# Designs tried in a protein design chat: VH-VL binders against UPF0659 protein YMR090W. Part 20

Target 1, 227 residues: UPF0659 protein YMR090W, of Saccharomyces cerevisiae (q04304)
Amino acid sequence: MSPMKVAVVGASGKVGRLLINQLKANDSFSTPLAIVRTQDQVNYFKNEVGVDASLTDIENASVSEITDAIKAYDAVVFSAGAGGKGMERIFTVDLDGCIKVVEACEKAGIKRFVVVSALKAEDRDFWYNIKGLREYYIAKRSADREVRNSNLDYTILQPGSLELNKGTGLLQPLDKLEEKASVNYSINREDVASFIVESLLHPNATVKKTISLVNGNEPMEKFIQSL
Short names: E, the ipSAE of ESMFold2; O, the ipSAE of OpenDDE; V2, 0.75 times the mean of E and O plus 0.25 times the DockQ between their complexes.

## First folded at step 17 (VH-VL; framework fv_flanvotumab)

Design k4 (from j3 with light chain N93D; at its last look DockQ between E and O 0.61; V2 from the best seeds 0.00; counts 0 for: pae E 7.5 > 2)
Fold by OpenDDE, look of step 17:
Structure k4 (fold): chain C 227 residues (1-227), chain A 123 residues (1-123), chain B 108 residues (1-108)
Amino acid sequence: as target 1 above (227 residues)
Amino acid sequence: QVQLVQSGSELKKPGASVKISCKASGYTFTSYAMNWVRQAPGQGLESMGWINTNTGNPTYAQGFTGRFVFSMDTSVSTAYLQISSLKAEDTAIYYCARDEGYYFDTSGPFDYWGQGTLVTVSS
Amino acid sequence: EIVLTQSPATLSLSPGERATLSCRASQSVDSYLHWYQQKPGQAPRLLIYDASDRATGIPARFSGSGSGTDFTLTISSLEPEDFAVYYCQQRSDWPPYTFGQGTKLEIK
């Protein structure tokens, strides 16, 4: 099979950067596309990272513009977010940004779509009373719903709190998720990136799935087999 | 209004210990990491590390292991820095500073700072 | 360890002039570069984050640019209150996170 062409929305994020590097290093993929919002970011990816980049600010871009940016690619990863930097961006990036990318994929005929969401986004009782996260989760829940209602071969990844540690390659089995205390629902960003790659490599196991991602003691390979 | 209020100045002898506090208000304490920054007299800023206020897990920068301990009390939204076996070179202003680093994938600037705590170590 | 080098060490200018401050990283830090302003006797405050985004309440005369290893903080027209020490900080993929040594912007 020919290497998969992947466009990464939110490539400038920490997860996105890790993902770009992992995609580059994997022969199953061609050089990925970094979709970024500033010219400086474009220059960085082209000149320093050695990957193609598109100046496409999903916060302000039309569906048509996003479509033009991704139409040559086989799969799209959405890892963008407001980053807690304002309610407006939660609305325009986490929610509508994701929806626009979904629409762009549909318009372009791209089926494979992997999105980074949030742990237990559909469980209102889980997040409703977490101060500072209510609006974020409302957006993520709604975005995920739109993804599920699309005609895409989607994977919704719902990670716990993001940590900046080296990847372990170990996840908590889904049937044992509740065995962990909620305060321990965390995952290293590098492991999120790794699982995105695995999701792309294992469509039979991950297409049309919503997958909670928390670090645990189970190797990713085994985790995927259990899906 | 987000505020970080630190404890007052400290004067200590070499070999003693000090524990400074950083009380957070105006936001959910456990949703943002707390960083510590050292600034020696007339010198620049030096990152010491941070504590994950959700898990309580501390991360120490190089040079700040052993004698430096980050802790917290979520019931009072307060982070603590303890320095043991104080040395003259520990004389500095210590700042706590908030960043976003949990649920959001960000580069995490220090968006709010405490007013600083002067620790003077003198024989 | 990533080393940030700021230049110049001291910048002497008059109100109304344009200030250009440089921060160079020993290796690429992507856009994970932030600028802080510290006035005498005060704690630092966030000025620019992610290389080019102004923090809340920061006047439009402040702007940041750059990516990778070369970054610039620009003050288009200096106000009296802008004379302070400016630090850059990198928060790249992995710790340790470091600050530049600072640029002192003083009044001529």
Scores: ipSAE 0.353, ipTM 0.769, lowest interface PAE 1.3, mean pLDDT 94
Fold by ESMFold2, look of step 17:
Structure k4 (fold): chain C 227 residues (1-227), chain A 123 residues (1-123), chain B 108 residues (1-108)
Amino acid sequence: as target 1 above (227 residues)
Amino acid sequence: QVQLVQSGSELKKPGASVKISCKASGYTFTSYAMNWVRQAPGQGLESMGWINTNTGNPTYAQGFTGRFVFSMDTSVSTAYLQISSLKAEDTAIYYCARDEGYYFDTSGPFDYWGQGTLVTVSS
Amino acid sequence: EIVLTQSPATLSLSPGERATLSCRASQSVDSYLHWYQQKPGQAPRLLIYDASDRATGIPARFSGSGSGTDFTLTISSLEPEDFAVYYCQQRSDWPPYTFGQGTKLEIK
């Protein structure tokens, strides 16, 4: 059985870089593809990280260009985002970038798709009045709906507030999620990357699921077994 | 337009405390983290940490725990830096800076800065 | 922690010349490297974010390049107002999100 070939859209992001390193280090996966937007990023991933890279700027690329970049791969992870670079890029990257990648996967016959979304995207009362985040959540919620309406074997990950602390490998059980409301809904980026890896390795538990990711006290392996 | 206005300069003796304010206007205060940056005389910029303005949770860089406290009052869109037990080496300009990144991604730049507050600690 | 080393410490040039400022990270910061300008007696101002993207209102003579560990700020033709101190900043990983020590660009 061949190791899984994964293409990572948004590989240059903080979650994406952690994910690329974790995929490279895991012998269940072939060398991953880093999909990036600049030639300098291509050079970095090829020469310093030691993985394949594709110069494909998701904001500006056509569906056909994205299809060509990913067609040799078994699974696609979408972790790209606007990164605070203006309201317009929330729509052109977080929303339409995701939609174009879904369409490219369908065109290429790639079934396995994992997307990094946002916690409680379906709960408008949670986010609607958080100024500055309304448009972000509208884009993420709309992208999630497009993913659910696709023919892909998708997993939608909805992490809380992303933090840079070292990962713990410990998640909040879904039936106890609201216990974190008084503290915060947060998760370390390293744990998000680790959960993406585990999601790809456990499709029976994670395909067609929308999963809230918040740090807690349950080991990740047990968390996945209870999905 | 986005503006960060800091409180005026302070002259303090060693052992005293100071509380610097940073009042935000022109945007939703709770949607962007507030960072604090120190610049000692003739020196470069040093990140002190930030406060998550949505939750009120502070994060301190190494070396800025104990005597440095970040706080806020969302009703007046104001972040605060309090320094206790002032030492001579605390003499510096202290800046507040808005985190351009959205709440769930703090990888962005500091796009707007306060004018700075000079704190001078002398005997 | 990630250390950013800027070079040269001081760069003496005349208006109209090209300036090239370097920032090297002790480990990869990917593209999460930002550049700021600070004039005497003023707060820093954002110039370039994500290694290569100009901030709103920044003139086209400013450009950034690089990824991973080696980054460059280029000013294609210096104007009198460009003589200032320039700082790079990384936001890629664990706190603290560090600044380089600065490059002073001064008039010859």
Scores: ipSAE 0.014, ipTM 0.578, lowest interface PAE 7.5, mean pLDDT 88
ESMFold2 (binder alone), look of step 17: mean pLDDT 91; pTM 0.933

## First folded at step 18 (VH-VL; framework fv_flanvotumab)

Design m1 (from k3 with light chain D50E; at its last look DockQ between E and O 0.78; V2 from the best seeds 0.00; counts 0 for: pae E 5.6 > 2)
Fold by ESMFold2, look of step 18:
Structure m1 (fold): chain C 227 residues (1-227), chain A 123 residues (1-123), chain B 108 residues (1-108)
Amino acid sequence: as target 1 above (227 residues)
Amino acid sequence: QVQLVQSGSELKKPGASVKISCKASGYTFTSYAMNWVRQAPGQGLESMGWINTNTGNPTYAQGFTGRFVFSMDTSVSTAYLQISSLKAEDTAIYYCARDESYYFDTSGPFDYWGQGTLVTVSS
Amino acid sequence: EIVLTQSPATLSLSPGERATLSCRASQSVDSYLHWYQQKPGQAPRLLIYEASDRATGIPARFSGSGSGTDFTLTISSLEPEDFAVYYCQQRSNWPPYTFGQGTKLEIK
C-alpha cells in the first residue's frame, strides 16, 4: 500500500514533535504535515525539521480553512491543547478546536482520526475535585463524545500523566489498569507518540476505540493484539 | 492564586545539614513537577533538577548528586530540598519553581517561583 | 548538554530606547525557549514562553522571536522598572534543561 499521509494538529507540542519525527522516520508514512499557529513555527518545521507545515491556528480558523489545510491527507491526528495557558482556550482549543477538526475531516472525506484525550475522562468521580483540571476534563470528555458521534474512523487515546523520560514501548494491559492506582497512572510522551503511529498502522484493532494509555510491562504490539 | 512559599533563611556551619521547604497552594500539587534552582551570590540561575510529584521520583542535574535530596509530602502540598555535609560553596539562594503539568502537553516554562531561601554557610 | 550563550553580557540604555537581547543555543531547541526577568532581590518571573508567547500580565513592550538556535528578546521602549537581569532557558524534548548566563540590562 502507498505511504500514509498524516496531518498533525498540535505539532509544536511535545507529543506532536515526537510524532512528527517518528512519522518522518517511518517508511509506511509520507512526509507529515505540521499544523501550527505561528509563522515562526512554520519556518522551523520547514527549514529545520524538514517537513511540510501549514499556518492554521485552529482556535481562530474556520472549518473551511482547516479543511483546505488537511484535504490532501489520509489521516489527521489531534494533539493540540490549551496547555494551561488560559482557561478560555480550553473551550476554544481543547473542545471547539477538536470539533472543528472533526467537521473538517468530514467535509474533506478524511475518515481516519486520532485524538489525544485524557485518562478516565468518563469518570467524573476521578477528576471532579482535582483543582485546576476540572474544566480541562469537562472539555476533554465533551470533545470525546463529539468524536464518538462523528462518522470518522476515530481512535481516542486517553494517556495518564505525561512524562519526558525516554519511552519504554511497554504498556499496562487494560484489564489490569487499576493495579496502577496504588502507584500512579503515568506514561512517557514518547510512548504516546509511538502508540499513535501503531494505531494508524493497525486500524482493525484501534478504529472506534477509546484506549487508556499507561506505562506497564506489556510490549506495545501484544497490547494492540488484545484490543 | 498559585503560590509557592519557602521556609526562611538559614545560617549554617560547614558539615551541617539543612532542609528547605516549599509549600504550594492554589493548584493540585501532584499535577506539576517541582524544580529546584540555585543562585550563588552574584551568579546566574542553575537548575538542580526536579521531583516528579506524581511518583515522588527525583531527577538530579549533573553536579547535584549525592549531597542534595529532593523529597515531598503530598498531604501538605510541600516539596523539600535537603543539603547534607554543607560546604561554603553551598552558600546560595535556593528557589523552588513549578514545572510543566503532567496533564498538558506543554513545553513547561517555570511559571511560578518561590520567594527563595538564602542558605549561608560560614564559620 | 545544551549550552545557552546570552549576549551582550551587559546592556546599558536609557528609558525610551529599544533593547535587543540575544540567546544562542549550542543545538536546536525548537521553539522551547523561555525568557525570565529577575529584578534585584526578587525571584525570577516568566516573561516569554515558547520563544514568542507573552506570559500573563507581561506588558506588550516585551516580545520574543526566533527558533532553532537563535532567539531574541526585545523591549520596544524601556521603562525605568525594566532594569534587571534577563535569562533565557531551554526546555527541549530531553533533559537537562538549562539557563543562559544572563544579560544585565542597566538603565542609564
Scores: ipSAE 0.151, ipTM 0.657, lowest interface PAE 5.6, mean pLDDT 89
Fold by OpenDDE, look of step 18:
Parts: sequence; C-alpha cells; structure tokens
Structure m1 (fold): chain C 227 residues (1-227), chain A 123 residues (1-123), chain B 108 residues (1-108)
Amino acid sequence: as target 1 above (227 residues)
Amino acid sequence: QVQLVQSGSELKKPGASVKISCKASGYTFTSYAMNWVRQAPGQGLESMGWINTNTGNPTYAQGFTGRFVFSMDTSVSTAYLQISSLKAEDTAIYYCARDESYYFDTSGPFDYWGQGTLVTVSS
Amino acid sequence: EIVLTQSPATLSLSPGERATLSCRASQSVDSYLHWYQQKPGQAPRLLIYEASDRATGIPARFSGSGSGTDFTLTISSLEPEDFAVYYCQQRSNWPPYTFGQGTKLEIK
C-alpha cells in the first residue's frame, strides 16, 4: 500500500506542528503538506521543517483555492482555530474555515477528513456558561454538525483541556469518561497528534465517529480497538 | 470584561514571607492558566512559571523553585504567589498574566495582565 | 532554554518615523513568538501574537513578521504613545518559556 498523503490545516498550531513531525516519522505516510497562513510559515516549513507547505489562508481563501491546495492528497486534517482571538476569527476560522475545507474536500474527491474539535461540544450544559468559551463552543458544535452532514469519511476528535506535557499514549476509555473527575478532563497535545495518526491508520475504527480524547490509563491501541 | 486585580504593595524584611493575590473576573478562572512574571527595578520581564487552574498543578521556572509557591482558590477565582525567606533581590514588581484557554489550541500569549504588585524587601 | 535577544537595546526616533525592532531566538520557536508593549508604570500589554497577528485593539501601524529564529516588529509611523519598552516572548511547544531583554523605544 502506498503511503497516505495528508494535508494538515492548522499545521502552525502546536497540535498541528506535533502532527507534522509524527507524520514525517511514520512510513505509512508520505511527506505531509502544511497548510499555513503566511509566507514566513511557508518558508519555515519548507526550509526548516523539511515539508511542503501551501500558502492558503483558510480564513480568506475561497473553496476553490483550498481545493487546489489539497486536491493531490488522500486525507485532510483540520486542526486550525482562532482560539481566543475574537468572535470574527472564531466565525471565519473555527466555523466557516472548517466548512470551507469540508466543501473543498468534497470538491476534490477527498473522503478522509479528521477534525480536531472540543470535548463535549454537543453538550450545552457543559460549556454554555463557561465565560469566554461560549462563542468558541458554538462554532465548534456547528462545525461538527456540518462535518457530520458532509459526504466525508470523517472523524471528529473532541479533546479535553490541552496541555503541554509529554505524550503518554494513554487514553480514558469512553465508557468510563464520566468516572474521571472533570478537573482531569485533559489531554496532552502530543497525544492528540498521536491519535490523529492512529485515526488515519485505522479508518475502520474511526470513520464517521465522534471520539472524546482525554488522557487515562488505557493504551491507544487498546482504546482504538474498543471503538 | 476580563480583569486581573492584584493585591497591594508589600514592604517586608529579609527572611519574612509575602503572599500576593491575583483575582480574576470576567471569565471562567479554571479555564485559563495563570502565569507569574517578575520584573526587578529597571529590568526586563522574567517568567516565573504558571499554575494550571484546572488541576492546581504548579510549574516553576528555573530559579523559582523552593521559596516560591503558586496556589489558587477557585471559589474566589484567585491565584496566589507566596515567597518565603525573602531576600533583597526579591524586590520587584510581580505580575499575574492569563494564558489562553485550555480548551483550544493556542500559542499561549499572555492576553491579560494584572496591574502588578510591588514587593520591597529592605532591612 | 531558548534565549531571545532583542536589538537594538535602545531605539531613539521621532514621531512619524518608522521603527524596526528585532528579536532573535537561539533556536527555532516556529511562529510561537509574541510581542508585548510596556509603558512606564504600567503592566505589559499584548501587542502581537504568533509573530504576525495583532492583538485586539492594536492599531494597524503595528506589524510583526518572521518565523523560526528571526522576528521583526515594525511600527510604520510612530505615534507619541508608542514610545515604550517592547518585549518579545517565545512560547514554543515545550517550556521553559522566555522573554527577550527588551528594546526601549524612546523619543529623540
């Protein structure tokens, strides 16, 4: 089987950057494409990281432009987001950016799509009163719905609170997620990246699924088998 | 609106302890990390570390272990910096600064700062 | 740890002039570099994040560029209120996170 070609939207993010490294190091994948917003980022990925990069600002790019950037690839990972950078960017990146990439995938005939969302995005009771995050979650929830309504072989990953610790490779089983204290609904960014890779490698287990990602005591291999 | 309000100036003798508070408002305290930054008189900004407001786990930068303790009280949305065995060189303005939310992938800029707390250590 | 070196240490300019501030990292920090402005007697304020994005409320005359190890903050036309100390900060994937030593932008 030929190595899978993966385009990563949001490659400049910390999860995306970790993912780029992991894809590079895995023989199941060809050199990934970093989709980035600035020319400086393009230069950095090409010259310093050693991966191809596309100057495609999903906030401003048309569906056609995005399609042209990704059409040669087998799968697309969406890990982009505006973060806490204002309602406008939440709307144009987290929401419409994701939608445009979905549309671009469909236009390009790319079926495999993995998106990084947020834990319990569908649970309004969870996030509605979190000051500072309501708009973000509204966008993520809506984007996830668009993904689910698409014609893509999608995987929606919903990580807990992101942390910058070394990856453990251990996840919380989904059926026991609620047994974990809410304060421990966290996951290392490196583990998110790792699971994106696993999702791509195990489509039978992950296609058309929404998967909560929180660190726990179960190895990813076992976790994915339980899906 | 997001606000970080720190406790007032402190004058201490060497060997004493001080506890600075940073009260957060306008956002969910436990959803954003709180950082501490030291600035000695006429000097630059120095990262001291941060506290994970979700787990309560502190991370200290090099040089800020032992005498420096990060803590928090979620019931009042307040982060604390305690410095024990104060030295003259601890004289500085101490800032709390909010990191971006745990819930989305960010580059972690400090988007909101407290007004700073001057700690003067003098005999 | 990653060391950030800012240059020049002091920059003396007049209102209306263009200011160019440099921040160099001892190793790559990708685009995880932020700029802060600190006026006398005030707390720092986020100015630019992720090398090139302006924080909320920051005037268009402020711009940032760069990636990896070399970064630049540019003020196209200085206003009187722009004279302050500017710090760069790296927030790479792994701690420790560090600040540059600062550039003082003073009025000529």
Scores: ipSAE 0.619, ipTM 0.869, lowest interface PAE 0.9, mean pLDDT 94
ESMFold2 (binder alone), look of step 18: mean pLDDT 90; pTM 0.933

Design m2 (from k3 with heavy chain G108A; at its last look DockQ between E and O 0.68; V2 from the best seeds 0.00; counts 0 for: pae O 4.7 > 2)
Fold by ESMFold2, look of step 18:
Structure m2 (fold): chain C 227 residues (1-227), chain A 123 residues (1-123), chain B 108 residues (1-108)
Amino acid sequence: as target 1 above (227 residues)
Amino acid sequence: QVQLVQSGSELKKPGASVKISCKASGYTFTSYAMNWVRQAPGQGLESMGWINTNTGNPTYAQGFTGRFVFSMDTSVSTAYLQISSLKAEDTAIYYCARDESYYFDTSAPFDYWGQGTLVTVSS
Amino acid sequence: EIVLTQSPATLSLSPGERATLSCRASQSVDSYLHWYQQKPGQAPRLLIYDASDRATGIPARFSGSGSGTDFTLTISSLEPEDFAVYYCQQRSNWPPYTFGQGTKLEIK
């Protein structure tokens, strides 16, 4: 079993940084590629984290440039986003950035793709009137549809609100998701990163799936077995 | 234009209570966590903890788990800090500060601050 | 608890000079270190986040560097408005979040 080579788009985000560290620490994976948008970020990942890094600004990069950056890799994870830095970037990063990476994977012959989306993106009644999130959800839902219509071995992860605490490794079962409606739909960022790793390690359970991620009481191993 | 406006200064006696408000405008209140920071006279900044504005659940830093209560009212986009059984050592400026987004993973922490509320506790 | 130690406690410089402020963490915080400026009578202002990223509207003369336990804030050429107190903050993914005790940058 040859270690899997993973490229991470959005590696400089908080989920992305946790994911890079977890991939590097796991013997099932080779050194990951951090795809980042600034030279300072490249220097950080190469010099301080000790992983490969590519200066590829997803917002402005062509599909060809993205293809060249990822072509030596086995799987791609998309966790990039606008970061609250303007409405335009929701479209150019969250939506079109994701679409361009999907196209690059197809051109490079890379089948395995994991994307970090948003909880209940298909349920317009859930998000349409949440102020400040409508446009974000429109982009995420549209990106998810493009991912589903691709020929990739995709996994769409839809986390709830991202918590700041240490991860628990415990998820809410999908058939009991609505029990959290009376409490909250939330998940620690570390658990999102951990589930990306588990998704990559369990393709038979996670390929072609859209998976809601909310913290709960079920260990990730059991959660994956029920998918 | 993001703005955090806090309630005015308070002069209190030991044993009293105070409730400080922090009203947010210019963004979706429930999409960003809210932090509270204390600064005693002539001293540095001390993080007190934060409230999850999506759920209302508070998280308190060590040393702030007793007499300090974070709360909120989403209908008026306002976070609150309540301090009970006031002591002289509670004399400080209290700041609210907007924390990271629950949806935008790369948001800068504490990017917007309230103007501060001075609480003076004297016998 | 992660303790942040800032040095020097006070730095006296003239306009036009280069300022170098240090922050040392008691254990690794990776790059989750942030810098704030506080002028007298004002709330703090975010300068640098994630060790090296400038906040919106912060002039290019401010830069941050470092990772792990040793971090530096540099002001390449001091302007009169830069004389203030500077705080580092560790904001790891997990509480507790802590501030350093501050470095006061004074006009000589």
Scores: ipSAE 0.319, ipTM 0.712, lowest interface PAE 4.0, mean pLDDT 89
Fold by OpenDDE, look of step 18:
Structure m2 (fold): chain C 227 residues (1-227), chain A 123 residues (1-123), chain B 108 residues (1-108)
Amino acid sequence: as target 1 above (227 residues)
Amino acid sequence: QVQLVQSGSELKKPGASVKISCKASGYTFTSYAMNWVRQAPGQGLESMGWINTNTGNPTYAQGFTGRFVFSMDTSVSTAYLQISSLKAEDTAIYYCARDESYYFDTSAPFDYWGQGTLVTVSS
Amino acid sequence: EIVLTQSPATLSLSPGERATLSCRASQSVDSYLHWYQQKPGQAPRLLIYDASDRATGIPARFSGSGSGTDFTLTISSLEPEDFAVYYCQQRSNWPPYTFGQGTKLEIK
């Protein structure tokens, strides 16, 4: 089987950077494409990381432009976000950015799509009263719905609070997610990246699924087998 | 406007405990992690770790485990640093600093700082 | 642990001059390098993040460059208020987030 070609939207983010490195290091994948919004980011990925990069600002790019950037690839990962830049960017990046990428995938004939969303995005009771996260979750919930309504072989990953700690490779089993204390609804960014890779490697287990990701005690391999 | 206001200076004896507060305003407290930084007199900055203001989960840097405890009270948008069994070498200015990149992954770190709290440990 | 080494330890310049501060990492930190300014009796202030992005409100005379292990903070034309201690910091994918030892920019 030929190595999978993956384009990563939001490659310049912390999860994205980790993912790019993991994809690069994995023989199951060809050199990934970093889709970034600035020339400095392009230079960083090309010159420092050694991967190709596309200057495609999904906030401002048309569907056609995004399509042109990704059309040569087999799968697309969406890990972009507003980056705390306010409601406008939540709307144009987290929501419409994702929608545009979905449309671009469809236009390009790319079927495999993995998106990083948020834990319990479909559960309003969970997030509606979380101060400062309502708009974010509204966007993520809506984006996830668009993904589900697409014709893509999608995987929606819904991680807990992201942490900047070394990856553990251990996840909380889905059937026991509620048994974990709410304070532990978190996941290391590196583990999110790792699971994106696993999702791409295991389509039978992950296609057309929404998967909550929280660190726990179960190895990812076992976790994925239980899906 | 974003502000972090810390509690006042502390004078403690060795073996005592101190609890520093960092009150946040002008933004959603639970949307950004809170970092703690130590600066001994005439020395550089030392990262102590941070607290996840969404979950309350603390992460401690090496050398700051055991006697150092990060906590928070979301009802008053306040982060706390408690140091127990104080030693002379704990004499320093302690800063809290907001992490803008906590939830959104692509933002700037340590973009706002408290004014610092001097803790003096002396016999 | 990633060690950041700043140079020079002290930089003596006059207003209007160009200042170049260096920060070297013991291993690659990609672009996860940030610069802070600290004036006497004050808390640090974020200047540059992710190697080259200016923080909000930071004057254009401040710029950052570099990637991997070698980074530079440049002040194109020093203003009197720019004389302070400057720290670099790396935020790799896991703690600790180490700081450099600082460069003191003093007035000649």
Scores: ipSAE 0.023, ipTM 0.643, lowest interface PAE 4.7, mean pLDDT 92
ESMFold2 (binder alone), look of step 18: mean pLDDT 90; pTM 0.926

